# Ledger of designs, part 32: VH-VL binders against GCN5-related N-acetyltransferase 10, chloroplastic (GNAT10)

Target 1, 215 residues: GCN5-related N-acetyltransferase 10, chloroplastic (GNAT10), of Arabidopsis thaliana (Mouse-ear cress) (q9c7g6)
Amino acid sequence: CASTESLTSLTQNNAAEIELKYLVSQHGWDVRRLNRDDEDEIRRVSLVQAEAFHIPLALFDDFFFMFFQAEVLSALLYKLKNSPPDRYACLVAEQTSETETLSSSSVVGVVDVTAQTESSVLRYFPGVEEYLYVSGLAVSKSQRRKKMASTLLKACDVLCYLWGFKLLALRAYEDDAAARNLYSNAGYSVVETDPLWTSTWIGRKRRVLMSKRFS
Key: E = the ipSAE of ESMFold2; O = the ipSAE of OpenDDE; V2 = 0.75 times the mean of E and O plus 0.25 times the DockQ between their complexes.

## First folded at step 23 (VH-VL; framework fv_trastuzumab)

Design a8 (from a7 with heavy chain L102M; at its last fold request DockQ between E and O 0.56; V2 from the best seeds 0.77)
Fold by OpenDDE, fold request of step 24:
Structure a8 (fold): chain C 215 residues (1-215), chain A 119 residues (1-119), chain B 107 residues (1-107)
Amino acid sequence: as target 1 above (215 residues)
Amino acid sequence: EVQLVESGGGLVQPGGSLRLSCAASGFTFSDYYIHWVRQAPGKGLEWVAYIDPDSGYTYYADSVKGRFTISADTSKNTAYLQMNSLRAEDTAVYYCAREWDMPEAFDIWGQGTLVTVSS
Amino acid sequence: DIQMTQSPSSLSASVGDRVTITCRASQTISTWLNWYQQKPGKAPKLLIYAASSLQSGVPSRFSGSRSGTDFTLTISSLQPEDFATYYCQQSWDTPYTFGQGTKVEIK
């Protein structure tokens, strides 16, 4: 039970203490911020994201995957190093351990949340100066997935509330109906679809901008 | 046809026990969560418990915790609610409902089974 | 536990009327709210999920909206088959909780 008390306590505690607390704990999943000091966890997160977003062009080339993973890791490290704690969070989901034994709970799910001020998004939301951008939602292929995505997205909502943002936004590929439906089912609404001409340029897939507004 | 069918309801004395069943058909049982929701006569809906039939994960309302046990048999596509130490306030129509991973909503309900706890 | 305060408890309306039912959560639940319709002697039926998404097969006269912790179910033009009890339900956190219900009766 993430009691109202837990949310209020999260607002008063130092940014550092917030990083170690679970934003959401339900359905056998715990979602927290990535531990910035844990290199192994960072690597695991990068792997989960790389696996989720790797597009095999040809026969599975382990070499290309490794490069992609390295790129994902580099990007993650950059964000962790250069983003203020209240402007970026990588959220990780882990299985709730029944036994207090801190067994190194393996990261099962990941999502990034980044504060943004892109005018191309904000133009649709008069009076909103900034928004949280949700990206990189990934779930490990080897682990059970039930309610993982919803729990991660709830954690994004919690973070949005805690940081005082009024808008969550994300982009899903137009051809990814599963992702679009997932976000729709989480309360995101379609705002805009990329123009048709964007798909012709260099093989870029069209994306759909989706948003969730908070009053 | 997608269907949930509750059974096992009846009259029981206070302190007694009863086992309800929820038989699922027309869908992959393990892909959903199964919930029990009850409704006392002339009252609103009250959530009772749920189970993930695949993992066996369960959660209970405080009102029934320690007295009720939810379980599932995937081989039979059936969920169960073992109710012990029944009280008069447990008198209700008990519904089972399925919940998909996303959205978190009860899209299919059984017709319910009546449990009456009366001396 | 999250409390869902639903209002009104009952209302009388005529066929063709616009009906509005409200539900307020005791805390933020984002968009994790569902609406159900229950007819006498029947199981509840899902109408709206994720605060504003219409369940498949539900008539378009039903709609859901959100403002903060306030949620609204609207029936744009009440039909004879819409006389029922309506419930909101939060799926933000366990235990799941329902509103007290709103009985829509014929005037």
Scores: ipSAE 0.888, ipTM 0.947, lowest interface PAE 0.5, mean pLDDT 91
Fold by ESMFold2, fold request of step 24:
Formats: structure tokens, C-alpha cells, sequence
Structure a8 (fold): chain C 215 residues (1-215), chain A 119 residues (1-119), chain B 107 residues (1-107)
């Protein structure tokens, strides 16, 4: 139950504080924070992420995809509502020459950045109390794909600097050499591979923890 | 054999024009940004311009904006640098270079072609 | 534009010496820094990318490191073929910019 003052303050802040500042603008890509007040953009982002990470099924896949997208959308809305502005950002990429309105449909790339304190990461970095976790790097279909991933990852670097964090971290599947090479070429280094015991006879994929230090 | 070969350098008067070519072979031309980097005699390297051959997207150093135009012909695997309104300070060896998308590094360079601007 | 300041401008060293070259950026560039080697009359050659990653075919005696906006190229045991001019180059933001170069000469 929000008070009238609380709702009025939020509404006034939204009208005056919509942040459209580009974190990175280069190579024809503009990267900014997701506009929290643009429901079409939020749904667009959830679709881009869902399409990138959905595991297609042979039967009834459309139904399972809709459920998965709903879960992605719910998680995104929760993070947007409940995270302080300096602890979470959903970053969106758009082409510089696209027609831009507040409800832009030009979003073609996304990445999440979340402040975390998981011991599974921090145990490798004595003296580091928290880090930024990069997740959900996803690209929708686009006529031009070059520089999109590098520009999104540079924006993660910008947030790390602006928010005063010393460490970026992410995970990639061990058997995904393309992803591991992409992040390595962006300055991430391997820290740890999941223990072999997590590879059960059921067939569980191992992951690699990768990090980029700023201190 | 991955290579870039520049051509079209020479002597030109101030205010004149010259077109450089950068012929690519041994790789998929449209997968890479192509750059021009120049080096004045006895001086360091200076970035000039790039093009994405797929989209035609270009970017120019301030020192050459409005005077130089970079273009590409994917059917010929060739990039071009049209240099107009040339000045004495444009005298340099001009290299073309291929850029690795990630990490944005110049991994293949041509041998360079000399452009001399003098009266 | 991001200024890249190399030091020293030149140095003399003997075969087998450990050589270090420093490059400082005028602002943060994260890990988006590359190192090139250029011999007289030749095109530059990529040595190091992403601050510390070794390009294929480059000997392991070359290494790169970063501390803040300071970047270092190290040659652990200088060889006769390593006498050249070395350039750093940032790829963080356009226009891409190079350091002024460091000439490594035989002593």
C-alpha cells in the first residue's frame, strides 16, 4: 500500500528522470539503459532474451516458449522494480540511425548487469566484497551484427567504472568455444571450471567462470 | 594466404585528388571492418577512417572529415580511399588494415602505399 | 580524443635483456588496448590484444599487463629480431589512437 506522497514522488521522478543517456555510442550502435516506463521496450527485451536462451522442443514448442518468455519477463520486471539504480541495469543496444521515440522498437541487443555477492565467485578474489555479474547477453536478428557484442560489453565496463566495482564476472558453457573466445577477446579470463562431479550420467553441462578486473 | 595490397599512391599537388585501393584476398572480406592508417615520414601511426563493407557504415578522423571518403566494393573484395583537397600534411605512407571484430585489433596490414603532396 | 602516452621514446638494450615499455591512457579504456611491432620500411604487426592476450604466432617472451590506465609491454628475453619500434593503440573509443612509439635499439 503506497501512500499518495510515495506515488506522486515516483510519478514526478519518472516524468523528470527518464534516463536516456547513452553509455556507449560508437560504430553505429547506441547502448543505454532500458526505459523502465516503456512497456513495449520491456516486452521487446524479454523476447530478445527468451529467443536467445530458449531450448526448442519438438512438440508444443510454441506453448513452452510462451511460458519461458513469461518467466523471463517476470524476472525482468522484478529486477527493474526492486533493484536500486546502481545495483542493476538492463542495457539495450539500438542502431544510431533508427527512428527513436520513447517506445522505441529498435532494440536489437541486450545484456543484464547485476551486483552480486555470491561466495562461489568471491572465494577467488580476496578483498573483493561484491562484483558485477554479466548475464543474458543476447542479440535479436539484425542486418548488421558486427560490433554489437563489443559495444554491449564496453557498456558493462562503463557501468563497472561508474558504479565503482573492481570486478566483472560471467559464466559460459565449457563446450561453447565461440562464447569463451568472445569473452576472452573482450578481456575476460578463465577463473574456474565447474567440478567434474557436476557432470552426471544424466548429462549436465559444465560452466566456466570468467572475470575481468578493474583494480 | 591472407593479405591486403594497397595501390594508387603517388605524387600530387596541394588541392589535388588521389584514390587509393586496398585489395583483399584469402578471407571473407565482408566479415571485417577495413581501416586506413597513415604514417608521415619519420612519425608515428595515425588512424584515418574505417568502413564496414557489409553495411557501408563509415567513420573518419577529424583531420580528414569532408575531404576523404572511404568506400568498399564487396564484389571485388576491395576498399577505396578517395582523398580530395589534399594538403602537405597528408603526405604519408597509407596502410590498409583488417580489424578483428572482437577485440577490435588490426591483425592484418598491407605493405603501404606512399602519398606525397607537394608542389 | 583519448591520448596514449608511451615511455620511453627510445631505449637501448642487449640481447637477453628484459625490456618494458609503458603506455598511459588519458582516461579509462578498460582492457581495450593493443600492441604493435614495426620494423623500418615494414607495416606494423599485432603482438598483444585486449591488453594481455598474445596474438597467434607471437613468441611467448612477449606479454602485456594493465594497472588502471597504465599498460606495459614486456619482452622477457630480448632477441635480435625484437629490435623495432613498438606502438600501443586503444580501441575503447573512436577515433582509435596510437601512442607515439618506443624505439628499441641494440646496444
Amino acid sequence: as target 1 above (215 residues)
Amino acid sequence: EVQLVESGGGLVQPGGSLRLSCAASGFTFSDYYIHWVRQAPGKGLEWVAYIDPDSGYTYYADSVKGRFTISADTSKNTAYLQMNSLRAEDTAVYYCAREWDMPEAFDIWGQGTLVTVSS
Amino acid sequence: DIQMTQSPSSLSASVGDRVTITCRASQTISTWLNWYQQKPGKAPKLLIYAASSLQSGVPSRFSGSRSGTDFTLTISSLQPEDFATYYCQQSWDTPYTFGQGTKVEIK
Scores: ipSAE 0.790, ipTM 0.908, lowest interface PAE 0.9, mean pLDDT 85
ESMFold2, look of step 23: ipSAE 0.758; ipTM 0.887
ESMFold2 (binder alone), look of step 23: mean pLDDT 93; pTM 0.946
OpenDDE, look of step 23: ipSAE 0.865; ipTM 0.931
ESMFold2, fold request of step 24: ipSAE 0.785, 0.787; ipTM 0.909, 0.909
ESMFold2 (binder alone), fold request of step 24: mean pLDDT 92, 92, 92; pTM 0.945, 0.943, 0.943
OpenDDE, fold request of step 24: ipSAE 0.882, 0.887; ipTM 0.943, 0.946

Design a9 (from b3 with heavy chain L102M; at its last fold request DockQ between E and O 0.57; V2 from the best seeds 0.77)
Fold by OpenDDE, fold request of step 24:
Structure a9 (fold): chain C 215 residues (1-215), chain A 119 residues (1-119), chain B 107 residues (1-107)
Amino acid sequence: as target 1 above (215 residues)
Amino acid sequence: EVQLVESGGGLVQPGGSLRLSCAASGFTFSDYYIHWVRQAPGKGLEWVAYIDPDSGYTYYADSVKGRFTISADTSKNTAYLQMNSLRAEDTAVYYCAREWDMPEAFDIWGQGTLVTVSS
Amino acid sequence: DIQMTQSPSSLSASVGDRVTITCRASQSISTWLNWYQQKPGKAPKLLIYAASSLQSGVPSRFSGSRSGTDFTLTISSLQPEDFATYYCQQSWDTPYTFGQGTKVEIK
C-alpha cells in the first residue's frame, strides 16, 4: 500500500533520495527510477527497450539487434549523463519481493520520461511552457505483464506531479492500435496525427501525438 | 456470452463462515483480475478484495483483512471468497466483477449474492 | 486510503434535463477514475473509464471530465432509463474506493 504518506514524503526529499524510492507500488509491481550508478541495470534496461522496439530482419537479425541494442544503450547513457535529475528519468518496474532479500530484482518494465519544450507540441496548449514526454514504454517478453503498463504510466503521472509539470505527452504509431488504446485507456487524448505525406518520404511511420493534461 | 455468476450467499450467524463463488464464462479467466465488491442494504459500494487468477496475487480491504480469503481456480474459471468470523456489518450483496489490465475498470459484474449476518 | 467525495447525494430532475454529478478525490489520482450506473436491484454498470472515456455501448449523452482532483459526470439530456444511482470509483491506488453515490430521481 503506497500510503498517502509516501507521496507527501517524496515532495520534500532531495532529488537523490527520490531516485531510490518507489514512485508506485501496487499489484505486485514496484516502479522506481533507474539507478544511474548501476551499469548492469542500465544494460538490462537497454536490452528490454531494444527487444521491444527492434524490428526483426530475416537476415543477420542477431547482428542488427546487437547494433540496435548498442545504440539504445548509448542513447540511454547519454541521457543519464547529460540530463538533470529533474528533467529526465528512466523508470523501471520490478516485481515486489516478498522477502527482504534484495534478490537481484529483474527489470520487467521500462519507460522514459523527458522534460521537453517543443513548440510543435506546446502550440496546442496555451499557457504551458514545458511538458514531460513519455517514451520507450517496454515490457520484458519473458515476464508477466499484467498491470505493468498501467503501473508504469501511473509512475509517469506521479513524476509529473512531483516535478510540477502540467502536461504529459507521447507519440504512438498510428498503425499500433494496441499502443494507442493503451494510452487512451490511461487517460491520454489524441492531439494530432502526423500528416499523410510524412509516411511517404523516408518510410517513417505516422505517429499520433497524445497528451494528458494536469491542472 | 460474457458472464459472472455469484453463488453461496445466505443467512449466517455472527462468527460464522461462508464461501462465495464467482463463476466466469465467455472469456479467458486468467486474462482478468477478479474483484469482490459489496453493498450493504441501502448503502453505497465498498471494494473488498481482488485476485489475479494467473499469478495468485491478492489484495484485501482493511475491513476484511485476516477474515476473508480470495482465491481462484483457473481450471474451473471460478473465483472464491472465503469469509470467516463474519460480523453484522458484513451483511451485504456481494458482487464479483472483472477488471481488465487496461483500463482499470470493472466492465463486467455479476448479479450479486446476498449475505446476511444475523443473530 | 483515497477518499472520494461525491455530490450531490441526490437530485431530482426531469426528462430532458442536463444533469451534473461531481466527485472529488482527497489526493491526485490523475485520470484513474471510473463512473458507474446502478439501477435498483441490479449490478453496477460501467459508464466512463479513465475519467472521460465512454464505455462501449453507453449512450453519447453521458460524458466525463476532469479538473485536477474534481471529476464530473454529465448527462446532457436525461432519459427515462437514466434514473438510477451513480458512483465514481478511483483506480489510482488500492484499496479502490467509491464515492457515496448520487441518486437521480424523477421530478
Scores: ipSAE 0.890, ipTM 0.948, lowest interface PAE 0.5, mean pLDDT 91
Fold by ESMFold2, fold request of step 24:
Structure a9 (fold): chain C 215 residues (1-215), chain A 119 residues (1-119), chain B 107 residues (1-107)
Amino acid sequence: as target 1 above (215 residues)
Amino acid sequence: EVQLVESGGGLVQPGGSLRLSCAASGFTFSDYYIHWVRQAPGKGLEWVAYIDPDSGYTYYADSVKGRFTISADTSKNTAYLQMNSLRAEDTAVYYCAREWDMPEAFDIWGQGTLVTVSS
Amino acid sequence: DIQMTQSPSSLSASVGDRVTITCRASQSISTWLNWYQQKPGKAPKLLIYAASSLQSGVPSRFSGSRSGTDFTLTISSLQPEDFATYYCQQSWDTPYTFGQGTKVEIK
């Protein structure tokens, strides 16, 4: 999905009612669900996600980045169209007190939250049938960043309460101490590290499962 | 090594003004929010205000809004609390504190400076 | 504003005792709760952040736990330097608020 006309058509034809209510408002940040009817916002979110996770190439990088962004956009549109409103949310952070004509210009941080039932997680949590999985936390490097990650993660906590889940889970790479410390400082605890053979067999990095429990 | 030092406290009459300073050393001042927290004699802690020295963003407790102004000078690694229209209930030891961003906890505190408001 | 109700207001204990202090939030605050120790004439010192994480340089006899909106600071074996006043503080939302304090005294 590379066409602006295609995006507009998909948004109009598959529009679902989106409640645009702030989950968290503090420190000059507002966090809400992505407005699925705002094509500029959807594109901005896909750009923030793509910039955060793109591995730059030495040759033709601009071309490959556009391809990667198109893949990110396509995945985002699929989730927005096909997920029940209480089992998936793309959360966006924006500054308060901005003059908005197009909401896409205000988005500076994102995080995905998805309800899951994977046994690789649930085996550690007797009595828990489902959990919310936090992924894709990304903040714009060109913007004020203080309090953005904490505000986004607080919004994940709010969704956990609103949707009635008892567990938040995520994974971080074992060798990424900054990410592990960030989540630990937000109240997540390490549950399990990927087996050593996974690193040798699959690729470059082992991950740690981290969780935050609610009663 | 890492420290905050408050100054500027003293005796002042109701309706008067004082300016407190919070000098920072041993860390990158613009990377942290700086807070003022006060403690009335024999009482608990009360949060007052904060500033992000980098962006200038501020927030105030309702009890001081409109009377107190927090500011920062990153070239001097110093935060300030301008206190106007002082009242007897503003009598307290005023601490400045550094906020650790992610847990939003006060990990470094100054020694405090006493402000006494009385006739 | 989020009210933090701390109990007890004071307690007496002997060196070696296990001490628990509780703090209840007036609403859900997830894990965004910090604990501080304050000795007479001194500034507060951070002990626990994120409900249960131990600050660097703080002895392992201190621990924090959470059940719903109830938070507990535990000192597993009280030491002479632990006689102080303890405060909880929520960092979930502004304005940040503190409990009224718990004074731990020598018995």
Scores: ipSAE 0.791, ipTM 0.909, lowest interface PAE 0.9, mean pLDDT 85
ESMFold2, look of step 23: ipSAE 0.735; ipTM 0.876
ESMFold2 (binder alone), look of step 23: mean pLDDT 93; pTM 0.946
OpenDDE, look of step 23: ipSAE 0.872; ipTM 0.935
ESMFold2, fold request of step 24: ipSAE 0.784, 0.783; ipTM 0.907, 0.902
ESMFold2 (binder alone), fold request of step 24: mean pLDDT 92, 92, 92; pTM 0.943, 0.944, 0.944
OpenDDE, fold request of step 24: ipSAE 0.878, 0.886; ipTM 0.940, 0.945

